VH-VL binders against p43243r398to473. Designs and how they scored, part 1

Scores and structures below are computed, not measured.

Target 1, 76 residues: p43243r398to473
Amino acid sequence: RVVHIMDFQRGKNLRYQLLQLVEPFGVISNHLILNKINEAFIEMATTEDAQAAVDYYTTTPALVFGKPVRVHLSQK
Structure headers, positions and changes below count from the first letter of each chain, unless a header shows other numbers; Kabat numbers aren't used for antibody chains.
F, E and O are the ipSAE of ESMFold2-Fast, ESMFold2 and OpenDDE, as the mean of both directions, binder to target and target to binder. V2 is 0.75 times the mean of E and O plus 0.25 times the DockQ between their complexes.
[cut] marks letters that were taken out.

## First folded at step 1 (VH-VL)

Design c1 (framework fv_cilgavimab)
Fold by ESMFold2-Fast, scan of step 1:
Structure c1 (fold): chain C 76 residues (1-76), chain A 123 residues (1-123), chain B 112 residues (1-112)
Amino acid sequence: as target 1 above (76 residues)
Amino acid sequence: EVQLVESGGGLVKPGGSLRLSCAASGFTFSNAWMSWVRQAPGKGLEWVGRIKSKTDGGTTDYAAPVKGRFTISRDDSKNTLYLQMNSLKTEDTAVYYCTTDYDILTGYYFDYWGQGTLVTVSS
Amino acid sequence: DIVMTQSPDSLAVSLGERATINCKSSQSVLYSSNNKNYLAWYQQKPGQPPKLLMYWASTRESGVPDRFSGSGSGAEFTLTISSLQAEDVAIYYCQQYYSTPTFGGGTKVEIK
């Protein structure tokens, strides 16, 4: 139930920009933005919410600071 | 890709009015705080004013030289920022840029800029 | 208003040499509660809008080359380009955001 976001650039409002990508799809129960690599994990309340977010971004570009990022379901 | 495109600039006589638009794309406009910054020909940068997101109150702030004459507004349904300029003076002649400045923790530094639109106030 | 003063007003530097731009504020822009300097740097090339280079005095914006560095605290700040490249020819502006935003007068950097 974890959405894995990759390849974003760092800048001000990063946390806000990342959470904004998934909040329309359901309740966010936790998040982890890694300090040393440009990856984040956002845990949704349900697996269905996480899947809905990922499915949406297969057809609609997910943008952080105007640049496309990769959005996948976490493999773990 | 974040894009900000200004339009509406042109030649106006002193005392006249003009409305500028800024079309935004590539980010969630409704959550962004937006500013206008101007630059007189061959001169430096001057902040004009700001509008907050509706979530943060939708309030406006203006630089002293334009307070009472200029009004900033937004239409989130159209992803568009506006600058209504009244009682224009020759000193208002400048390229006008729209910028994003949203960050509740950082305030007024400007991360994205449009290409600008030239306003010339002359008789 | 906080007045921002840049020096020099123009600077000619050979390719590969260090360029140093100074920025002074009329009062401190260091906020003691969070220990941050509310200062940004911008690059503007002819016919283009300004581009954010640096914020919090020393944090590079994403995509800005590491030859650009910011230093200083309180009321005196420096932008350094360690090895000037041809694409760095531009006017550079400092800006405070401690209060109502104000910009320095700009420093024109050109190739000698």
Scores: ipSAE 0.000, ipTM 0.579, lowest interface PAE 17.9, mean pLDDT 84

Design c10 (framework fv_cilgavimab)
Fold by ESMFold2-Fast, scan of step 1:
Structure c10 (fold): chain C 76 residues (1-76), chain A 121 residues (1-121), chain B 112 residues (1-112)
Amino acid sequence: as target 1 above (76 residues)
Amino acid sequence: EVQLVESGGGLVKPGGSLRLSCAASGFTFSDAWMSWVRQAPGKGLEWVGRIKSKTDGGTTDYAAPVKGRFTISRDDSKNTLYLQMNSLKTEDTAVYYCTTVLGYSSSFDYWGQGTLVTVSS
Amino acid sequence: DIVMTQSPDSLAVSLGERATINCKSSQSVLYSSNNKNYLAWYQQKPGQPPKLLMYWASTRESGVPDRFSGSGSGAEFTLTISSLQAEDVAIYYCQQYYSYPTFGGGTKVEIK
């Protein structure tokens, strides 16, 4: 149920930029933004919510500060 | 049939304000990302800004020349997109198009006919 | 901003002949993670709004004739009209959507 976001650039309001990618798909129960690498994990309330977000960004670019990022379903 | 109809353009003096509207029909407006793109007379296309659907956070982004002066908003109950233009400059003179990003193209799929904004003393 | 440069500014081609328009971006618009080029082409006829022709560099929009084709990857792209028809007289714009959208200066295609 965790959405894994990778390859973003850092900038002002990064947390809000990342969370807004998944907020439309359901309730966010937790999140972790790594400081040493440009990766984030956003836990959704349900596996279905997380899958919906990943499916959407398969065809629609997921953008952070105007640049595309990778969005996958986390293995754990 | 997808239709976008802009209105609100006209003649305004430098420093003035105008509000443009774009009436949308033929698609689920609430799910669509909407943008404004302008074109100065005889010149090329310039992206002004966008607003995402509420399902995608409803956030706005702006091109540097208009940031702080222009505001994009939407009223999903009326299927209408707005562009509030403040502190207008002569270089803002252009035909303003509303456009949408529908489907898997992730590009500007549909465009309105445009509305002319002339900023002149 | 990513700067888009088109060449030539104008092009005169005889009916039935090939027209080639070039587009160069100041940086790559190929996203390595999904292997997609964030590049589109638009056609604008006099007095009309732009019309989407091509997206993902080489995918033709629905209803666009097969004489239109897109090619290229990374930072250099080409739009080709294999056999120019009278209805193809227009200005053509490339556009990147890798970052906030920017357009090329346009290429005017006219009949010789």
Scores: ipSAE 0.000, ipTM 0.601, lowest interface PAE 17.5, mean pLDDT 83

Design c11 (framework fv_cilgavimab)
Fold by ESMFold2-Fast, scan of step 1:
Structure c11 (fold): chain C 76 residues (1-76), chain A 123 residues (1-123), chain B 112 residues (1-112)
Amino acid sequence: as target 1 above (76 residues)
Amino acid sequence: EVQLVESGGGLVKPGGSLRLSCAASGFTFSNAWMSWVRQAPGKGLEWVGRIKSKTDGGTTDYAAPVKGRFTISRDDSKNTLYLQMNSLKTEDTAVYYCTTDRLGYYYYGMDVWGQGTLVTVSS
Amino acid sequence: DIVMTQSPDSLAVSLGERATINCKSSQSVLYSSNNKNYLAWYQQKPGQPPKLLMYWASTRESGVPDRFSGSGSGAEFTLTISSLQAEDVAIYYCQQYYTTPTFGGGTKVEIK
């Protein structure tokens, strides 16, 4: 139920930008933004919510600060 | 199973000091902004202060009535939040709640609350 | 600080009737970048910590019955209980989180 986001730029309001990518798909339970590597993990309330977010971004580019990022379902 | 468990409340004389602890589990504590909220007997809720995650600068903010007397700190290695209360006044008598927005920046309001710990300041 | 004002202080409503609680902020709590109102509603029953009912002014917390709804934008907000039940007797608080958090004074909901 965790969404893994990679290859984003760091910038002002980064957390906000990342959370907004998944917010339309359901309630966010937790998040972890790694400090030294440009990766983040966002836990959704349900597996279906996480899957819906990942499925959406397979056909629609996920953008952070206007640049494409990678969105996958976490393998734990 | 997200949980906040408070401890350290008790009876203290005016001018005294007391330290409250809040043990967090079930979420990534290091990412969370943590707050203390109090409620005097029979009165409403009053925000006391907060501490941001280290990623967001680790800064603290306080309500005017407690500025200069109370200090909020955190130990991310122990998943624990602290409230150091100095120069206590009878007006500080309240149940003290530990609370969080697990996402930080208060995206969902204060979605997790501890059970509260009673602080009584009396002669 | 943003000052939150609730009205009325106390509200008596018959079982099955609609209860309406108002909340006013001294300045707008609408964040233009995401078009969200940073306003939450809490329910507190005697001897219990507050329970989050509503966030972003109108989004119901998981497990909260459909009879609870939030509305409003900017600086004026309303919590509505469409059909009051006995278990809804409580004190209700609004709270802004646009800046350092502040709570309204609370509205006590009683059965008439």
Scores: ipSAE 0.007, ipTM 0.675, lowest interface PAE 10.2, mean pLDDT 85

Design c3 (framework fv_cilgavimab)
Fold by ESMFold2-Fast, scan of step 1:
Structure c3 (fold): chain C 76 residues (1-76), chain A 124 residues (1-124), chain B 112 residues (1-112)
Amino acid sequence: as target 1 above (76 residues)
Amino acid sequence: EVQLVESGGGLVKPGGSLRLSCAASGFTFSNAWMSWVRQAPGKGLEWVGRIKSKTDGGTTDYAAPVKGRFTISRDDSKNTLYLQMNSLKTEDTAVYYCTTDLYYDSSGYPFDYWGQGTLVTVSS
Amino acid sequence: DIVMTQSPDSLAVSLGERATINCKSSQSVLYSSNNKNYLAWYQQKPGQPPKLLMYWASTRESGVPDRFSGSGSGAEFTLTISSLQAEDVAIYYCQQYYSYPTFGGGTKVEIK
C-alpha cells in the first residue's frame, strides 16, 4: 500500500509537492522522504488507494517542481 | 514572517544543568525538522543535534561531544523546541542557536533560518 | 565525521578587489546519484547569527548579491566575492550536509 516516488528534484516545500501527488486518491497514513537520494515512500490507508494513484500516473505525468517523476507501487 | 527566539541561557557551574527554549512562529512548526547549533566565544560553528518532526518519526541525532548529556525535545502544541543540557562542562560555553531547514523540508540540508542565539556560560 | 578545513584564517582585501576563500572536505561531498555537492556557505557579521549565502556549492540563496559565487566539486570548494564592498566584512563558513553537518573553521574577511 506504499507508493514509491523516484527521480524528483529537491526544492522548497518538497514534502507538500510529493504528498499532493497522492492525496486525491485516499488517506495518507505515513510517509518517508529520503534525505540523500531522491526517493520517497508514501503509505496509503488501503492497497486500493495506492494502486489507484499508481494507475493514474501511468497515463498522466506526475510532476514535482514541473519535472516528471516515476511513480510505482512499492513491495516494501 | 519566520521567527525563532531562543531563551534560557545564563551562568551555570560545571556539572550543572540548564534547559534552553526556542519559540517558533511564522511556519508550521509541527512539520519542521529543528536543529541546535552552538558557537563558543570567538570560535566557529558546531552542530549540536536535531529533532525530526513527529510525522517523520520524531527521532533525535546528536554530535559526539554532547551525546548522552544533551536531550532535544519539542512541544508542537506550544511551537517550542527544547535543549536539556546535563553534566555541563566549560567546553559547552557558547551562544546556542535554534535553526531549521524549511527550504527542502528535509534534515541534512542548509540552515536557512536562525534565531538570535542565547549565551550559556559554564564556569566556577 | 567529515572534517572541513578553510583557508586562509583571515584575509584583508581592498574595497572593490576580489576575495577568494577555500574550503576542503576530508572526503567527497558529491552524491553521484544526483550529481550534487552537499556544501553550503554562510556569512556572519558581529553580534548576528549566520546567514545562508550559498547551497549546493554554487546556488545563491535568494537576495544574495551576484558578486558572491561558489565553485568546486567533490572535496575542494571556493567562495569568491568579485568586488568586495564594505558590507561584506564578516566571517565566512563552509558547511557540508552530506552527513551530519560539520563546519569549517571560518575565514575572516576585512578591508585592507
Scores: ipSAE 0.000, ipTM 0.625, lowest interface PAE 11.2, mean pLDDT 85

Design c7 (framework fv_cilgavimab)
Fold by ESMFold2-Fast, scan of step 1:
Structure c7 (fold): chain C 76 residues (1-76), chain A 126 residues (1-126), chain B 112 residues (1-112)
Amino acid sequence: as target 1 above (76 residues)
Amino acid sequence: EVQLVESGGGLVKPGGSLRLSCAASGFTFSNAWMSWVRQAPGKGLEWVGRIKSKTDGGTTDYAAPVKGRFTISRDDSKNTLYLQMNSLKTEDTAVYYCTTAYDFWSGYSPYGMDVWGQGTLVTVSS
Amino acid sequence: DIVMTQSPDSLAVSLGERATINCKSSQSVLYSSNNKNYLAWYQQKPGQPPKLLMYWASTRESGVPDRFSGSGSGAEFTLTISSLQAEDVAIYYCQQYYSTPTFGGGTKVEIK
């Protein structure tokens, strides 16, 4: 149920941009942003919501500050 | 320690086939987009093709000179990237490098091609 | 596809002097939404694989000395080595990653 976002740049309102990527797919229950390695983990309320976000960004570019980032389903 | 090690290069006759391997270690290979870049002796760099991670669709793209003759595949259980080369021509003679891939529209690395192997030489001659 | 053109083909510079390499793309590699130029520079020494030197046209890769600098925007770019060292003798390539990756023809930098 956790969406893993990678390869973004830091910038003003980064948290907002990352969460906006995932909000259309369901309720966000938690998040962790690792600025040092440019990765974020966003926990959805359900596994279905997380999978929907990942599936969507498999074929549609996920953009942060206008550039593509990687979106995967996190493992433990 | 992030590392890519190519193998499988050698001498082959025109029209022949050869399969290259690239063993990856020190990073989560299954999440990475991978590519092949070649360099003919004394010449510049030429992108050959790339393969996306399976989570990003596992699709491949190729440079025009190799399209229809070369096939890129991966085995995530073995952390290995492959390049199957068919209908080889003398102009395919080059050192083949395994490297990370970048695609502006659907996935990317902020560093470009930041991880490279040492390369493996493929010679196509009679 | 985007064609990359480098000049000159080769450059001989004295130790401690400035070396300048030019790179032109057939179309702009500036993405207006993030204001980033999708251009990288690589250094290749004899018998070695290419090493990433610069990305986003002017961002130096970790461990790359300050004497290396990148400049330019859109379709015209420059790599400058402010004070050539012996270890800088190499072939330098520009590469766009705005679309399917393409490389310039390379510029050989040697000591005169």
Scores: ipSAE 0.000, ipTM 0.578, lowest interface PAE 16.7, mean pLDDT 81

Design c8 (framework fv_cilgavimab)
Fold by ESMFold2-Fast, scan of step 1:
Structure c8 (fold): chain C 76 residues (1-76), chain A 123 residues (1-123), chain B 112 residues (1-112)
Amino acid sequence: as target 1 above (76 residues)
Amino acid sequence: EVQLVESGGGLVKPGGSLRLSCAASGFTFSNAWMSWVRQAPGKGLEWVGRIKSKTDGGTTDYAAPVKGRFTISRDDSKNTLYLQMNSLKTEDTAVYYCTTHPYYYGSGRFDYWGQGTLVTVSS
Amino acid sequence: DIVMTQSPDSLAVSLGERATINCKSSQSVLYSSNNKNYLAWYQQKPGQPPKLLMYWASTRESGVPDRFSGSGSGAEFTLTISSLQAEDVAIYYCQQYHSLWTFGGGTKVEIK
């Protein structure tokens, strides 16, 4: 139920930008942002919500500060 | 399922004090920015104040009519938001709603609301 | 502080007809850095808390029917209900979140 976001650049309000990518797909229950490796894990309330977000960004670019980032379902 | 349940409302005399509570469930309360919004009987909505998550500084902001009289606090270990109301005035009579923000910094839409608790300030 | 003004105060519309509610802000709520309007719309039915309908001026909240649409930019906004249904009888509020938060006075939508 975790959405894994990778390869973003750091910037002001990064946390806000990252959460904004997945909020339309459901309730966010937790998040973890690892600035040093430019990765974030956003836990959704349900697996279906997380999958919906990942599926959407398979065909639509996910942008953070105007640049594309990678969005996958967490393998853990 | 996100739920917000307000409690603590009641009848108070002018100049009195009252403490409202909001019990939150169904989301990670500690990460959320929370607000209080009130509505006087038959009137519109008025934002009262907000509190940021601890990670974002845990700071509070208040609307001018309540600044200096009301204090917002939170207890993340109990998933509970509080509103301490002091020096109450008759114009503070309203239904008080607990609300959530989906994002922090620059976010201000209120995505979840409780059912509200009525505070009546009357002599 | 940003003052929000709604018009009309009340509106009576027949079932299936269009309802249009206007909202004006005393200052622009468009943020130049991200080109987004910090404007939301809420629906409040009698005895219920407000429900978020719309945010970023024109983005519909999940589960909100497509007959609800938002438009406008800067300081003038509209909420349109293209074909009024019985369950749409409510008071509608606009809200800015560009500089803290202020709400409009509300527009009561009734069936005539």
Scores: ipSAE 0.000, ipTM 0.576, lowest interface PAE 14.3, mean pLDDT 80

Design i10 (framework fv_ixekizumab)
Fold by ESMFold2-Fast, scan of step 1:
Structure i10 (fold): chain C 76 residues (1-76), chain A 120 residues (1-120), chain B 112 residues (1-112)
Amino acid sequence: as target 1 above (76 residues)
Amino acid sequence: QVQLVQSGAEVKKPGSSVKVSCKASGGTFSSYAIHWVRQAPGQGLEWMGVIIPIFGTADYNQRFKGRVTITADESTSTAYMELSSLRSEDTAVYYCARSGTYYYYGMDVWGQGTLVTVSS
Amino acid sequence: DIVMTQTPLSLSVTPGQPASISCRSSQSLLHSSGKTYLHWYLQKPGQSPQLLIYEVSNRFSGVPDRFSGSGSGTDFTLKISRVEAEDVGVYYCMQSTQLPYTFGQGTKLEIK
């Protein structure tokens, strides 16, 4: 149930931009944004919510500060 | 600078359980995944499972699924691996190791190992 | 489960000479994220394993540049350009692309 976001650029309100990518798909239960590499993990309330977010960004570009980022479902 | 310090060697009877601890020293462990890997005498490494303490999520090698439980206590920065229904083939050195952030990354810091001997 | 096979299982090298260890996986290690999660570890006698190379070709901090990793898909190689006495131990490849994570059998490197 964790969404893995990679290859974003740093900027003002990064946390907001990252969370906003997945908020339409369900409740966010936790998140972790790495300080030293450009990766973030967002835990959704359900596996179905996480999968829905990843599926959506398979065909729709996920943008952070206007630039495409990679969105995947973390392996379990 | 961050070290993982494990509990001491144990000798157990077949059918009993063992609980090995792994404490982070000199840094935080909440943003890391903690893995458990074992090595039987003269043998190679075998992955047992992993926990992400901040999420409370654990995953296991199915070979151990009914017998292994991995937990973490963030207040003490300590992870635990409990193995039940011990058999002689469970005699091994048990290692904890961290990976940076999520569990498919390489394991960069390892504990010193805990020898568990299962004998009658 | 993905099976990791190392060759050779042991080798003896004269100091200053190169060494090469191969690792083959039963399935491609390319993850859906576009990364390949193949890592190399060294276990020196009496010590815990230590990370040498992560994600095929990246040297971990403090690892000398005489160590290099390469490969893709199912075939991977660890090379040591000039073996030194401190390189003695057992080398393991490991995949973390798919659960359960699996190690190769290990390759013991000795000095002649």
Scores: ipSAE 0.007, ipTM 0.666, lowest interface PAE 8.9, mean pLDDT 84

## First folded at step 5 (VH-VL; framework fv_cilgavimab)

Design g10
Fold by ESMFold2-Fast, scan of step 5:
Formats: structure tokens, C-alpha cells, sequence
Structure g10 (fold): chain C 76 residues (1-76), chain A 123 residues (1-123), chain B 112 residues (1-112)
């Protein structure tokens, strides 16, 4: 139930932009934005919510500060 | 000058209750996940439980030995973390540390610790 | 719960010599999606709280001397002090954060 986001640029309101990518798909229960690498983990309330977000971004570009990022379903 | 200061420790009888406080300064407390970790005299570290930031749902998690007896809460307006301990057992005797679990959401690790407060459960 | 096991319980090392501490987890703490090990090391001196020494198994916390190094992946990890100094006498703990946190039993490092 964790969405893994990679390859984003850093900037003001990074947290807001990352969370905004998954908020339409369900309730966010947790998140971790890594300091030294451009990766983040967002835990959704359900596995179904996390899968819906990942499926959507398989065909629709996920954008952070106008740049495409990678979105995958995490095993954890 | 990021700092955590615990208080409220003392001597209590088995079956009794005690509330610990942890005063935070030097960082944005409301964004931090906070944990309690204890250490019995001469023994190793044992994680007690944690509370997430309100942005992350404000939920709590507990180690099995304390589930149902201990409650973690926070008051972001006072930059204070609490541990309410009920139905205390002699096995709960330990120094209780307050620590940050996820400071600023960009770091994973318990990087800031208080000096600890001693709780002694004895008849 | 993930159970963390450290070995040895204690070791005595001469000043300037290498100290090696082992840590095993009951299941892998390697997250395949980011290839990171959710494993930290802490140093605790008598009368003091623990200090974060290392995270992601091998990333030194700011201010930690380069004589400290972490290695390993999955379920087996090692903390190495390449040249023991007097100030390194302490108890060292590994900790996983792949699930709710659990600590190893600790390894006491002393001067021989």
C-alpha cells in the first residue's frame, strides 16, 4: 500500500506536490521524503488506493515542478 | 539547538499510573514523528511506541508489552509529547527516552534524544 | 516483530586495532523498490542517551568519523571501527526500521 516516487527535482512545497499526486486516489496514512536522494514513499490507507494511483500514472505523466517523475508500487 | 527534555519519572507501586512529558525545542515539533524508547537498568534499548504527525494521520503504534496499558499523545501548541502509563508492572522499570522518529519527513532514524527520565515500579 | 540479534555480546580491542560488530535480522530489511536497507546503528556511552551513528546500513550521520563503516545487506550487517580510539568505548546497537522499530541486544566495546 506504499507508493514509491522517484526522480523528482527539489524545490519549495516539494511535500505538497508529492502528496498531491496521490491524494485523488485515497487517504494518505504516512509519508517519507528522503533527504539525500530524490525518492519518496507515500503510504495509502489501502492497497487498492495505492494500486489505483500507480495504475493511473502508468499512462498519465506524474509531474513534480513540471517535470515527469517515476511512480511505482512498493512491496512494503 | 534541537533539544528534548523528559520529566515526570519517579517511584510508583505495581498497578499504579504515571504520566511522562517531553518538551521539544529548536525544531518544528508539529512535523515530527515522536517515539518513546526505554532501557531497563543494565539492559538494552526497547522501543515503546510512537505517534505520527497530524499531517500523517496522528496515529499511534505500540510495542506488544505495553499495548492497552500505555497511551502516547501530543500537544503541538505546547511542543510537548506525553506518555500515559497505566497498570504499571515491575518490568516497566526503566529510563524512558523521548526521541524524534521522522524529523521533517526527509530523514529516517532516531537522531535527537532527551537525557531520559527514570521510572521505578516497586512495592 | 523483526528480531535483531547482535554478536558478540562484548569484545575487547587494543587501541588502533579493528573492531567488528555483527547484526542479524530475522527477516530481510532490504526494500527491493529502492534497494535500501532499513538498518541503523547507535552508540551509547555510560550515563548518556544513544547517538545515531549510521543509517541506511552504511550512511554515516553528520560528524561521525570515517573510521566507522557499515556494510551488509538483507539480513546480515556489520559495523566496523577500523582503528579503535579511546572515545569509541561504548555499547553499540543495531536497529531496523523496515517495520515498527526493534533493537539488537547491544555489543559492548572495551579497550584490551
Amino acid sequence: as target 1 above (76 residues)
Amino acid sequence: EVQLVESGGGLVKPGGSLRLSCAASGFTFSNAWMSWVRQAPGKGLEWVGRIKSKTDGGTTDYAAPVKGRFTISRDDSKNTLYLQMNSLKTEDTAVYYCTTDRLGYDYWGMDVWGQGTLVTVSS
Amino acid sequence: DIVMTQSPDSLAVSLGERATINCKSSQSVLYSSNNKNYLAWYQQKPGQPPKLLMYWASTRESGVPDRFSGSGSGAEFTLTISSLQAEDVAIYYCQQYYTTPTFGGGTKVEIK
Scores: ipSAE 0.000, ipTM 0.612, lowest interface PAE 14.6, mean pLDDT 83

Design g11
Fold by ESMFold2-Fast, scan of step 5:
Structure g11 (fold): chain C 76 residues (1-76), chain A 123 residues (1-123), chain B 112 residues (1-112)
Amino acid sequence: as target 1 above (76 residues)
Amino acid sequence: EVQLVESGGGLVKPGGSLRLSCAASGFTFSNAWMSWVRQAPGKGLEWVGRIKSKTDGGTTDYAAPVKGRFTISRDDSKNTLYLQMNSLKTEDTAVYYCTTDTLDYWYYGMDVWGQGTLVTVSS
Amino acid sequence: DIVMTQSPDSLAVSLGERATINCKSSQSVLYSSNNKNYLAWYQQKPGQPPKLLMYWASTRESGVPDRFSGSGSGAEFTLTISSLQAEDVAIYYCQQYYTTPTFGGGTKVEIK
């Protein structure tokens, strides 16, 4: 149920930008942002919510500070 | 895991030369501006110089005490930053740190630092 | 070069009490076009590299406790630790990035 976001650049309001990518798909129960490796893990309330976010960004670019980022379902 | 690891420090006589290396991992090195900062024993921090990303022109800037003697370069294919130090003086004795030097509208930070490498210049 | 001057050189503060560090620049580091102060603060513990605490004079770096706050504008800046903890014993440096970077001389914070 965890969405994994990669390859973003750091910046002010990074947390806000990242959470905005998944908020339309459901309730966020937790998040972990690893600024130094440019990866984030956002736990959704349900597996269905997490999958919906990942599926959407398969065909629609996910942008953070105007730059495309990668969005996958976490293997952990 | 984001890391910077310095190497190349050591003992050198006045007038000598040394080349320091800084190996970067865990981030897109080619997009990063990089700085060298030094700290003499028991003293404060002193910025040495920086190099911008190739996208931002790849230009270098230096502090007055080292200008003309030190040269900063980078090899993006090896994720490595270099500091070539020539005409070394006893006043150059310090721990040398490499660090990221990110500046944009939303953010500033020398936020990732190596552990440093000691350069001792003495006769 | 912009010269950064910190005061005091050292201060001793009791646990739980307020610590205040001052930083003055030889010229303004406020950029009129974006209304930002090009001023950062760093913490350095013995045997460690510096750690970024604060940028744009008053914006905390991610993971920095809210007891740390920055204030000031133009040429006079302050770093405040509202309730000093044992782990806050360190040397603190201000740094301008309005021009090529320069650091203050550092302020050593000790437990009284």
Scores: ipSAE 0.000, ipTM 0.617, lowest interface PAE 16.6, mean pLDDT 86

Design hd16
Fold by ESMFold2-Fast, scan of step 5:
Structure hd16 (fold): chain C 76 residues (1-76), chain A 125 residues (1-125), chain B 112 residues (1-112)
Amino acid sequence: as target 1 above (76 residues)
Amino acid sequence: EVQLVESGGGLVKPGGSLRLSCAASGFTFSNAWMSWVRQAPGKGLEWVGRIKSKTDGGTTDYAAPVKGRFTISRDDSKNTLYLQMNSLKTEDTAVYYCTTDYGSGWVERDYFDYWGQGTLVTVSS
Amino acid sequence: DIVMTQSPDSLAVSLGERATINCKSSQSVLYSSNNKNYLAWYQQKPGQPPKLLMYWASTRESGVPDRFSGSGSGAEFTLTISSLQAEDVAIYYCQQYYSYPTFGGGTKVEIK
């Protein structure tokens, strides 16, 4: 139920930018933004919520600081 | 407006204990990572340790000189950060600052955009 | 721990002149994957807590005057004050956040 976001740029409001990508799809139960690599894991309350977010960004660009990022369903 | 106010400093003998408090206001304390940084009289800055937000695991990390002697904790219902100092040494004499990297809620930053005024801890010989 | 070394320990600069402060880290604080230097600068005036000036080596904190600039990459960094003003008398510290935070020893800037 974890959304994996990759290839974003770092910036002062990064946490809020990342969370805003998935908030429309459901309740966020946890998140982990990695210190040294531009990857984040956002755990949704349900698998269905996580899948809805990933499906949406298959056809709609996901933007962080105006730049496209990759959004996948995590296998972890 | 973001404010951090430290209290609890004072004079203590070597081997003694002291607890510092930091009252936070003007931001969502529960989302913030909080740190303690100290400064010995006339000397430079030294990071003491930090505590992550409850949502990020609530874990603590400490600098080597204080590990095992100091404990950082938080009470989100009171917007208050604590530093419990045990087995105090003369080398622990310093102004202790409460700090946060809150600003925009960035949890990976570890640079300090807000500081309190500090509270003086003196460990007499 | 990453050791931060600042030079000079102190410097005296005339009003309107350029002040240059150096900071060296014992290992690189540049993360190659994002090309970001995990380096901040602080200003501390007598009797006050430190104030954040710069982060990511060269990004100026909101409200910090344009005369302050940061440069460098990897293990060698510089803070420059292009035209020193009386209010700039302070001790300046660099800090890395690539690992657990460590600070330089500070550089005292005074009016000549």
Scores: ipSAE 0.000, ipTM 0.623, lowest interface PAE 11.7, mean pLDDT 85

